# VHH binders against Probable flap endonuclease 1 homolog, part 13

Target 1, 350 residues: Probable flap endonuclease 1 homolog, of Danio rerio (Zebrafish) (Brachydanio rerio) (b0uxl7)
Amino acid sequence: MGITKLAHLIHFDAPASMRSKEIGDYSGKIIALDTSIVVNQFRSALPGHLKLSPLAGLFYRTLAFLEHDIKPVFVLDGKPPHQKRAVLEKRAQSTGWSSSQSPNTGSAFNQECLRLLHLMGVPCIKAPGEAEALCAHLAKIGTVNAVASEDMDTLAFGGTVLLRQLNAKRDSEITEYSLPKLLEALQLKYEEFVDLCILLGCDYCDKIGGLGPSRALKLIKEHHTIEGVMEHVNRKTHPIPLNWQYKDARKLFFETPKIDDPVLAWSEPDEEGLVQFLCKEKPLKEERVRGRMKKFREMLLKRRKQREVNMQMGQTRQSRLEDFFPATRKRRAESAAVKESSGRKQFKIK

## First folded at step 4 (VHH)

Design g45 (framework vhh_4orz_3)
Fold by ESMFold2-Fast, scan of step 4:
Structure g45 (fold): chain B 350 residues (1-350), chain A 120 residues (1-120)
Amino acid sequence: as target 1 above (350 residues)
Amino acid sequence: EVQLVESGGGLVQAGGSLRLFCAASGFTFSSYDMAWLRQAPGKRREWVALIYSGGDTDYADSVKDRFTISRDNAKNTVSLQMNSLKPEDTAIYFCATYEFEYDSGSYDYWGQGTQVTVSS
């Protein structure tokens, strides 16, 4: 969550832009994910005694998405903007912390993620800059249906649908944010919303001192731009940063990623390739990887059999509306189908 | 409805042994990983042992070489053999499982627990 208090502001001032959803609501949907968010969630969730790596977590999380009929598109961070590095370094210096992160370490790990996801048959693309900016762009142009991230910056980059807490668990609460509904509820244009986000606090520049979310919203609604706000704040109580780089931050949020539109395709995971990578080159137990792949194939067979049943019941355009049926009922029917035909193996990802 | 029922807890002297059992129902037991966790009074729950659906096992450093987890898929049971018990092993022991393997830190289904007390 790069933008300070944005989730809090949305909760109080624009709750109509939020919806509670469950994993089954995203069956058949294409979802862009920042790879670092998934990996960081895994790192924080695992107890160290299990000896699992973030790479293993990405493997398990990806299979879970595929089992729920979600089509994930993973996005890797490219070159971070100099503004972000400058702000983080300034914050570290003022608080006494220091960064010793190696850029080459992240690049090596990104290559491992790319190899894993290729073996899993899911698309993985490298952003020219911020992964969140590319994810937001893909949603904006309709290449993906939503962006899964814990980072609210997706909305500031113009991402039309943001999903938080997408953890692929049964009956898990997912919060869906709609940018069009958010702008409508706040009565803001997208350009005004970007300036609001800068006033709330972002990773690309300083903010006006002492300015809270409610007051920032009020000032943007009255004066429309940061320039207008600066003319109407008491500089003694709300000091304006010296040489404030809000224009550079604004540019980053509006900038269209310099990349050709990707061609997305999903294929069946390469189990033997995964075993070679995760179990022979990495220290994962082969029994665990193969056991998980067996479970995955069983879930795909169950889903395929349910589609066959649905096709037999409805040979019309109305059969496509079955995609909107409740996940619980669909799961029960799929379980019955699997039990009836467990001796056959036919696995295809659509 | 998923149900997990623990048994086998009790009072034992340091250096002794106990065997805990967990009877599972309401799900396809053979397809699920099964875990034992424990909680001492005033402390957080601590993971103890995990047995994967394929039979492979993992143990917390504090119990490895002393505890053995096993399962019987025909009886829908998971067991924890506890040897060389120490006073610090005193806790309520819980049987647990999760729906998905990607997050072993979050368990979806829990039993009510069985008390193990180890005297010095």
Scores: ipSAE 0.011, ipTM 0.344, lowest interface PAE 9.4, mean pLDDT 79

Design g46 (framework vhh_4orz_3)
Fold by ESMFold2-Fast, scan of step 4:
Structure g46 (fold): chain B 350 residues (1-350), chain A 120 residues (1-120)
Amino acid sequence: as target 1 above (350 residues)
Amino acid sequence: EVQLVESGGGLVQAGGSLRLFCAASGFTFSSYDMAWLRQAPGKRREWVALIYSGGDTDYADSVKDRFTISRDNAKNTVSLQMNSLKPEDTAIYFCATYEFTEDLGSYDYWGQGTQVTVSS
C-alpha cells in the first residue's frame, strides 16, 4: 500500500502540487501504467452479477485509453527487493499476521498480460524490480510524460508526474501530482524528501516509533537528514529501531533500474488474435470482443475525420512523440485527434 | 447526442404478455450492447436483460425463460418480450447502454422509462 500518509501530508502541506484533470488533458501523451492499477480496479469495483476478469478488464481499459489518444506503456512487476520481504515478516511477527502468495501464480498472470498487450499493439515491459520504480525512472528520463498509479511511492522514486484515479471514463476526475511543485511547496530537496518518506513509513525498513507526519516534516526541514533527526528526537517517546536499515531503504529510492532503454511501439490491435486468446482459450464471449473492437474502429475513424476537418481550419494536435517510436503508418496518422469533451455529470445505475 | 425512447408499457393481468420497444439514435447502435433495467417504487434500479452487439443475450434469474430481449440493427431498436407476467414485475422499465464495458452494470445513457403494471 506504500506511503499512504504521504497523500495526507501533500493535501495539507503542499496542495499547490496537486491538480484536478480530465482524461482529455492527456490526448497525445505517453503514460506508464503499473498493471496492478487495472487489476485492483476490476477485483471488486463491478456489480455482483456482471464481473470481468482482470485480463478482460485490461482489454477494455486499454481500448478506452487508445480511444482517448493516450499512448499507454504497461509495466509488470519483477522481483521485489529483499528488504520489503524482511519488513513484512517483521511486521507480521508484531501483529501476529502473515500473508503469502505464490510467485508462480503472479508469473502466469504476467505472461497473460504480456500476450494480451502484444495483441493489442501496446508496449509492455517487465521491471527488474518494482513496477513503480521503473515507471518513475521512465518519467525522469522523459520516455513517458506521466505515471499512472494509486501508489504514492512513485514520487519517492523520483517520478516527476503521478496520475491517480486514471480509469478511462469520460467524466472521471484525475488527480495529477507534480514532484517539482511538491518539492518547491515543501521547500525540500529530493534527497530530503526521500528521508521524509522513510520517516513517514515505507515498505523497505522500520520507522521511528510514534513520529507523526507533521513532526516528521518539521524535523526534516530543520535537520535535513535522518541522521540529523536522530540527534534531536526524544528517544524515550520516539524510540529508534535497533540496527535501523534506513540507509538501505534510501539507496533503493535512489537506485536507477538496470534495464536496456525500451523501444516503444504502438500498432493496430490484432482482432483475430484477440478473439483466439480471449474467446477460444478464455471464456469471454466473442460478441463482446468483436462489438467492442467495432466501436473502437468507429472512434478512430471519427477521430481521423475530425483531424481532416481541423487541418482545413489550421488546428494542430501534439501527437508527434509517436513519430519517435515504431508504429504502423495508419496508427500514426490516426493519433492526431481533437479532444472530445464530455457533458457535466454522468447518470449511472444506482 | 445519444437518445433512447421507450414504448409499449401498460396495464396487464398476471399471466399476461407485453412487448416493450426502445428506439435509439445519436450513436452507432450496432456497436453497442443494449440493456433493459427496471425500478419498482421505493427500490433501486435492477438489471433485467442484456443483448450484446453481436446478438448474444444474458438475463437476470428472476426473468429467465419468461422474458426475451432482441434487437433490430436496421431500425436501431431493441425490444423486450415479456411473458407470464407476475405482480412482482410491476416497475418502470428503462432502456440503457454504456460507453465502457469495464463498468458493466453502470449505464451511461438511459431513456425516460415506460410504466408496466401487472394486476394480481
Scores: ipSAE 0.013, ipTM 0.408, lowest interface PAE 8.0, mean pLDDT 79

Design g47 (framework vhh_4orz_3)
Fold by ESMFold2-Fast, scan of step 4:
Structure g47 (fold): chain B 350 residues (1-350), chain A 120 residues (1-120)
Amino acid sequence: as target 1 above (350 residues)
Amino acid sequence: EVQLVESGGGLVQAGGSLRLFCAASGFTFSSYDMAWLRQAPGKRREWVALIYSGGDTDYADSVKDRFTISRDNAKNTVSLQMNSLKPEDTAIYFCARYEFEYGDVSYDYWGQGTQVTVSS
């Protein structure tokens, strides 16, 4: 799903809005995440390996974010809008996939995620509609610093910072998108950008037939609105859908989620509660959970001690990071070279 | 630097037994989970057994009740006792360091492998 070819358009027409980043760049940052990111990733088959439940994956992923000094905020999907429900139902009929398999407000899985994240001491918010729309809203009002998502739709909903490829790995290459820089590079107002996204193709309505991203951008720059574009396209080569619901789609992107501004707090994970839930009620091995929690506590202790040492020596966090910049880049380059030429890559399970 | 060295492979008749050893060096062995994987001729590499840092174990269904994985933290060694061997167990057996921290399973270091051949 998501906005068709928007990433392509940004790459070619607004590359200045993108930056390559490292996980360490987000230390101290609050990041909103759609729980579906974790679900989609951990429902993948593990060929020749142990199967991993999405709940177990959420546990490990959350600890990894906390170890990197990232403050995650998880957002659960509520009721999808009517327009998207029509698309989902059509998809379910095509693949035999049931809409009841989608996370729903108050579903058993959503309740398990809420319980897990509460035990982890991490905030979890239930969206009134789509999680992505709420994530974008939280970034727009400054409650979070960024949204982690694989879909570009965050930008169409007005999310100011979008992170792609945020998977909590130390060597991960993250692509950061800035909505203000994107609008500046394209020379568009936000309202014009939303209409562009509808022309490119979204989950909420049809699009004008045969219209590619370069042409769509040119038409929005010249005519400013979908209404203006419709007056200037050749309807024989670019047919307009009958009863086209672009106005309803536009409304969805502009609509503010009906939710009170959350007060976000992070607390220490409840190890005994996690063992009870994941190991006694669920089939996770107690040794695995406790071992991972031990590593987590050791990382936090190491970080605390390093901060104390830096304070005693009169060093700032900025000066400390500058001291590590050459070593970090060197290690990354050396690691990449070894992995490119090494036999280790040949031993990976496909 | 991290090094894993396998030994104990060889030729054995069906129904026989073999014990494989993996000597680990260059890291805090007691803090890591260790695994055995195998690759049969013309097949993809498959996981066989896993031993967690605290001593719990997991096995592939094909080897349950026949294979036993164990470790000796004082000697930095992981072992695989293979009983009731079948021709289908013929493969190169690899020792690997197991990591599962970021929602992904990975093997970050491997040995060179040891050949096990089971004759009919």
Scores: ipSAE 0.000, ipTM 0.291, lowest interface PAE 12.9, mean pLDDT 78

Design g48 (from g1 with S31D V102I S104D; framework vhh_4orz_3)
Fold by ESMFold2-Fast, scan of step 4:
Structure g48 (fold): chain B 350 residues (1-350), chain A 118 residues (1-118)
Amino acid sequence: as target 1 above (350 residues)
Amino acid sequence: EVQLVESGGGLVQAGGSLRLFCAASGFTFSDYDMAWLRQAPGKRREWVALIYSGGDTDYADSVKDRFTISRDNAKNTVSLQMNSLKPEDTAIYFCATYEFEIGDYDYWGQGTQVTVSS
């Protein structure tokens, strides 16, 4: 679940690092996504028998991104680090519930996701370890413009831009976090920020007992490192874990994922391949897939035509965006009136 | 501006009936799938009933055969007829638009309280 209280700390101590955005603000942008984020969202909305297959959810979400001119790069989890497994095992033992063999989706499902995304014409990369770490790395080196995730861990791994609530809902409000602005607002170096995150609580080691976010931030600002902080805490009120693995956690946040340079290319979805996979091998209704693909193509044609119009008007009036939208609105109103008198109005929203 | 306004909630004895209404404005109602969800104190919000833009309906097992969802596209209203009410039906009931392709809800009402006494 990520770094404890980090979103809370950012809200109160570094609000300038956050911005409210709309999905349209990311037109033309390359965004890395942990595939599990999309998958988990589609598992939770309705009772099991009415839930869309997570694979179908990935299909719909990918089309929505492409319709908004977003270039998604999906990242699949590899092997979780032993530090995370050890912490999860400890937590499972203390609560008495059984743990799964793997915290991630099985390899068979990962192969299905890879197949779907290839049919969608979208890049999909398997991380050597945590998907979040690879997503953050891709943003850090400029391969992608941002990472979409609900976990704040992206910032601790050095991801320069984190997007939360990128869920393709109409009028969705996306919260954008900027790591450079966050570090500036907190007056911290990235190395100091990583130590702060460890003090707040992460998935890779224990934390100092009873140390709250405000005090953890103050101590890091004054003493710069966990080593410095340990010299200045009252160990009776804030006990330090025995054999505390904070150095291993720190290394994990700093390590560079070992991966070949990704070849990122986006191509047109293969509708017949998608129908074969989703409707003949999986129980998704063919009418739904073909209808959605038709709407997708119509949206792409609309965007292409809009770019052509914008280029033509840019040649004549490059700085007059407002002249464009009034003219478009007028034409739409006239078209709606004609359709209303000769047939039925079309107000479909997807 | 999209608005969903619920009404019809109240106090009712076990075995009784209530009809909830949701008045929608600010969007083309007939194009939307509409849902009712509920949240009891200390519990997660749960889905109760769904009516598709085409008129088909789905129900949670806990309310099947007792609740009926319907819509009136001319009046921009979705309704939930609740029969044979039980104390465990006590909750705040919410009207929402359902986005099938997203697998989630978009627009929400403020909710209306339903209390079922013994």
Scores: ipSAE 0.093, ipTM 0.467, lowest interface PAE 4.7, mean pLDDT 81

Design g49 (from g1 with Y98W V102I S104D; framework vhh_4orz_3)
Fold by ESMFold2-Fast, scan of step 4:
Structure g49 (fold): chain B 350 residues (1-350), chain A 118 residues (1-118)
Amino acid sequence: as target 1 above (350 residues)
Amino acid sequence: EVQLVESGGGLVQAGGSLRLFCAASGFTFSSYDMAWLRQAPGKRREWVALIYSGGDTDYADSVKDRFTISRDNAKNTVSLQMNSLKPEDTAIYFCATWEFEIGDYDYWGQGTQVTVSS
């Protein structure tokens, strides 16, 4: 996460805003994910090990979500804001490290992610700027139910529900953060919370020197804004940066991403297309892709059969009742050739 | 009950060889990808070698051409042949299962110490 020590502050000062959850609690939910977070999780586990780890990670993680009846929406990064580039350049200068390497995961990788996710039958949106900002916006306007990320930045961008540790680990629980409960527990307005995040340290500007999370929280509660804090802090012990761009950082957190509202639809994965892409064009083992797809199809079949059993039992009961009463209207439950449409299973939102 | 037990570590002179073994029980070994990782004093744990359930292998650049990973599905064993050992190979070596679906390791052994003297 770009905001330093925010998780620590929440755990200490606002534990009521956090809940332990299981993946099954999100059945039927639409969840936005920053694709780079999933990619980075796989890279961190085995740096340089799997040459296909980013695409493999998206493939396996997406199937896991779909098996739990979660509707994922993936979001790709667009152009980083000027403020973030300026801060990163400053940090590079202070550490003595120089890096002029090309962006490793740019448009080419984004196109591969788009193709994979299209073949998986899940929506993928390209953000005009930071993916986290768009994910937070989608949650704020109710297009999605939650944002899955390891970055606490989602809360600063106004994302109403943040999920951390949303993965398929057997022995780990998901931590759900609620922005409304967090603001209530801290006794802060959202605008005050954004200023607190800037004081804690973000990717878009410098921070006041020497402020720990407890002091930053106390100052915001007492003085409400960065402007108020600056009037009441000892500038000798807590130096204020020259030409401090906190107003630009504040604006970024409040900014609405410039995109049209997305129309979201989910379809069943195209197994043959996935084998062609991942196994024929990329060196992922066909047995792994087909084995995983078989597991996925078995889970879908179990859910479908359970609903059919429920319908059949209902028909048996209804038939018995009709033996004693005049015929009534019945729903057309099945077609002779097809129980429901085969191929891609589509769900459209508004 | 899942168990991974490493053996074969010890003290060896630079340029020498060691063979590490990992005995697995409590899961369907043949279906799992198996990895060797190591942790040197003062360093983070690093991946060394992986063998996929299908038999393909991958190696870290630091050990490529010196180490060979292999498996015996009949005996539920994975091994690491270490040749041309260097002082910088000194570490505790761990056997682990790799979970592609998670992108993480699931089961771990307790490790076996390898010390390479200069």
Scores: ipSAE 0.019, ipTM 0.412, lowest interface PAE 6.7, mean pLDDT 79

Design g50 (from g1 with S53Y S104D Y105F; framework vhh_4orz_3)
Fold by ESMFold2-Fast, scan of step 4:
Structure g50 (fold): chain B 350 residues (1-350), chain A 118 residues (1-118)
Amino acid sequence: as target 1 above (350 residues)
Amino acid sequence: EVQLVESGGGLVQAGGSLRLFCAASGFTFSSYDMAWLRQAPGKRREWVALIYYGGDTDYADSVKDRFTISRDNAKNTVSLQMNSLKPEDTAIYFCATYEFEVGDFDYWGQGTQVTVSS
C-alpha cells in the first residue's frame, strides 16, 4: 500500500520538509491515528503467538499517548473505493496474495477496536472510505494538529502534518513531515503534487511504464499535469496504460470525506471494563492489564504534581526543572552517545 | 550507555554443546525481558529463545528441548545452553532486549558466531 518511492523522493529532494521529533514534543496535541500504526509494529523475527494482538497493542499504545499528554483520535477504515480493490486484485493475481487477509478491513476487528477505545475513554471514528483521507481532512480543517500514519498517502490527501514512527518505544525518533514545506521545497502546487503521486504509483490506478521518481518529478515541474506529461513522453519507452483511470485517482485525492464534524471528548479509562474485555473474553493476563493501569495512574499523578509545581513557580525555568530532574540532561546526553556509537545500518533517515 | 556483549561462540561437531553468554550494562537488567536470535548466511534473523523478567521462558519449535535460556540478575547476564547441536544451527547468535508492550526488540549485541560441523 501507499505511494511508491514518495518517502525516498522527499528525503532526497525536500529534506527541509522533515524534522526529527520526540513524543514529548506533542504534549497537549490532538493527533489522528489510523489503525495501521498498530498492525505495522510486528516484526517477522517473532512467531505469531509471541506477537502482541492488535487489541493488546492498541491498549498499550493508547496508554503511552495519554501518559505523554497526547489526545489521540483513532480512525478506522470504512469501505475502500472500488478503484483500490481493482488495483489490489490485479496485484494479487500477479503475486498470488489476497486482500482478504488484511486485518484492517475486517468488520469484527473494527467493532473490537471501537469497544476497546470506548473503554479507554478515547474517541474513535469510522471513516466512510480511507482512514488516511479522513485523518488528512481533520488536520486540514484544524480538528487535529497532526496525523500519525506509516503511509505517505496522508500528504497526497492534503494532510498538513504527518508523523511517522510514532510508537510507544522509549527512545524512538518521530519523523514529522510538513506538507506546506514540502510543496515549497519541491516548488509544486498541491494539485501538481497529487499528479506526481499518481505518476509515482498509488493504490487507485496504474502508472506510466518505466518512469522513475526523479524523471516523474522533472516532468511534473516542466509540464504541470499528467495530461502535459503524456504529450511529452516517448510512448515506446514509457507506455501509457490502456484506459488509464488517473482522473478517478485524482478525484479521490481531492474528494472531501462525507462526514459531520466529530465531537471529540477524552475520559478516564474503565479499568474493570478493560479487564472484562481483554482478560476474560480475550487471552491477555489480568496482572499485565492491572499493572499497566497502575503505572498509568502513577504517571498521570506525577504529571499533575509537576503542573502544580510549575504554577506555584510561574513557568518552569531550566534551572528549576534541573533541580527536580537533574538526570534529564545526563539521560539525553547518554542517549545521544548511544545513538552515535551504535552505527547500525538501520540508521534512521534524518 | 546501553551495551550487550555476547561470548561463547565457536566451532563444534554435530551432537556437541555450547553455552553462550550475554553481559548487559547501562540499564535496569532485572526489569527487562531478554532474547536470543540467530541469523544464518542468506537468511533473515529468527528468534530462538526468550526469558521474561519474571523467569518464564519461550522457545522456537526448532530449538525446543535442545536449548535452555537462563538469566542471572545479580551479574546482569543472560545465557543460552545449546545441546545436541545440528549443522542447521550454524548462525551468528544475537542477544537482545524485548519490549513486550511494543512486541519488538530494542537493544542488540554485535553477535557471536556458532559453526556446527557435520
Scores: ipSAE 0.191, ipTM 0.577, lowest interface PAE 4.3, mean pLDDT 81

Design g51 (from g1 with S31D D33E V102L; framework vhh_4orz_3)
Fold by ESMFold2-Fast, scan of step 4:
Structure g51 (fold): chain B 350 residues (1-350), chain A 118 residues (1-118)
Amino acid sequence: as target 1 above (350 residues)
Amino acid sequence: EVQLVESGGGLVQAGGSLRLFCAASGFTFSDYEMAWLRQAPGKRREWVALIYSGGDTDYADSVKDRFTISRDNAKNTVSLQMNSLKPEDTAIYFCATYEFELGSYDYWGQGTQVTVSS
């Protein structure tokens, strides 16, 4: 779900915060992804009790990112906030949906995703709460360069760079959103922007009835806070929810995830392990997996040879070892300077 | 060129059976995952059945135990056996290739109409 009207508001009121990009623009970049983005895309194509398609999708998408010199960091959801469950249950009841459809099979599937990503040799982090909140935090402190998500919630959590439509397809347009440029274009402080997002509608609390995005933006610009807005709306046409939990929703957006500093390491995919998992235990054709892995290795070799040529011609100052052979390395003490202070800082891997 | 041509649709009474066929050409059929999807009037397309290149199958909950997807690689054909048909199975049925790498249906047939009367 997310903050669904926010994309429309940004397109109309802050188009300068958006840029059209292509996958090649992210060469050398570390990008955090909620695993559910890939899984949900593939699952929506084949809904129900499907046992292979999302895993195959995750396999192919990860290889495509690595082939484009993108370093993906996958993030798994932890415990959902109480507020999100309460809102979704209330919403489901009013629409006739039932929350009795348990995700027990989703738990087993999450273990399969984790196994696949380990075999792919890419980092996977378990979020203490929302994966999106952790992805945004990692971008905010400069651990990753951007967050890939279809939800606009990344911006509300303070994620500095959001990428939409990052599906690794040839000739597909990626939309990049910049939070600093967005705040500048709207002439809002981050705190005002969070309150705007709550008024537009989020997963953590109800909203004031009948407020459209244009009026919500106008009211926040004039009155600055939800508290100010509440004093200036006609409660008969725009009813305020009973026991409205907007303060708890606000806290969730400002909250810093409680995690240890992540050790990000990329290693070579385990082809034999992947064949065992995807082809012997699952029904994916061995020829397809091995053929795709061969193409992957050929692409990495071409990239290495091109860097050698560039170095000989003086076009590349220095190449990192991980660019030729992805390897796991702990950060130097000096590069642990990636802290709370700057989203433009890049950590060094040795 | 890739071409998918469906056949076997028609009018049938509730409880009846139909068998749909899809003839494929222009690609190495045995290497592709094949799917059947359907679209009822005024509704979005929905997935019905999938057959993997290795021969395993998956079905939407609404058709499980009533429909059977199969393939004949020698004839470049995928088929859908539909049993115990219900009025809500009324739709245009499409044959498509499924691309696991992209999470998408890339090549589509023109569709064949199935109408189930009550």
Scores: ipSAE 0.019, ipTM 0.413, lowest interface PAE 6.8, mean pLDDT 80

Design g52 (from g1 with F27R S31D S104E; framework vhh_4orz_3)
Fold by ESMFold2-Fast, scan of step 4:
Structure g52 (fold): chain B 350 residues (1-350), chain A 118 residues (1-118)
Amino acid sequence: as target 1 above (350 residues)
Amino acid sequence: EVQLVESGGGLVQAGGSLRLFCAASGRTFSDYDMAWLRQAPGKRREWVALIYSGGDTDYADSVKDRFTISRDNAKNTVSLQMNSLKPEDTAIYFCATYEFEVGEYDYWGQGTQVTVSS
């Protein structure tokens, strides 16, 4: 779901806006996440007679983030806009996924996610509309440092930093996208970039027929707006949709979510409450929850002890070899350069 | 790391049975949740059966009551007993470790071909 071929376009036309990162790079950072990113991963892994609840996945993923000193902010979807509802209904009809696209209002599952995340001691916000739009807004105003999502829509909504492949796996490679660097590399203003995204294909309206990504980018760079592009395309080879709602789509990308300023606070997880919810009311084994919580507490203690050791060693930092010998800094720079020579990363766009 | 090697695939008639084996090496096998997945020509890879480190099992609706997954921790093996085979069970079958906490499959075998004639 999301903007068609945008990741592909960025890879070829704006690679400087992308960086390969690891989970440790986000220590101390506040990251907004659409809860559906975790839920959909677990749902896809064990379809049909699912024994592992998506709530269990949310529990484990949240602990993993906290162990890496990441401060997650979870966002739940509200109601999709009228434009997207029509698209979703057509997609549901073609795939038979009507029941999985239940509305959030009165959704028992969303209430369960809110309860779980409250017990985990992490903030969870219900978006008035799409979670992605709210996550992007929080990054845009600096409330969070980045948005974790598999959709490129974050960039179209103006989210300044997008992280893809942010999961709890030890050897996970994370791709970071920077909107300011993307706009610089494409030589586009944000408003021009939004029109490009509409031409590439979004969830809110149709697109001009037969118009590929490279041509869409060229036309936006030359003519700046969809209105300008429409004056310069052959309507027989590139038909313009009748009653095309691109102006409404544009408004959705520029719209500021109507919410009160969120109060973000992180507290320690409530183990007894989690056991009651996940193990007594839900089918998660108590041994797994308590064992994972014990591991979590041990990792926090190890991190605190490492801080104590680092503070003690800080007293003698200026007597360490690397503080006095410039060659050590050159060696570190060489190591960074060697990492860059590892070869080109293949991006999964499909 | 864990290395996985599948075996036991072959050609069988509809209604027949086949038993697949997965041999694991490199690490303590009993610590891993193990899964069988399959991929038919022109279709996406799909999950078939899962056995947790504790011995509990889960099955996809398409194979429930026909397939049985089991493990032998002493021999570092996981097996899939396939009964009442149907032509739509024709696929390459893969053994994988399942990372319960992240909802992903981590280590993969090379696969073993199962062909069911009508």
Scores: ipSAE 0.091, ipTM 0.518, lowest interface PAE 5.7, mean pLDDT 80

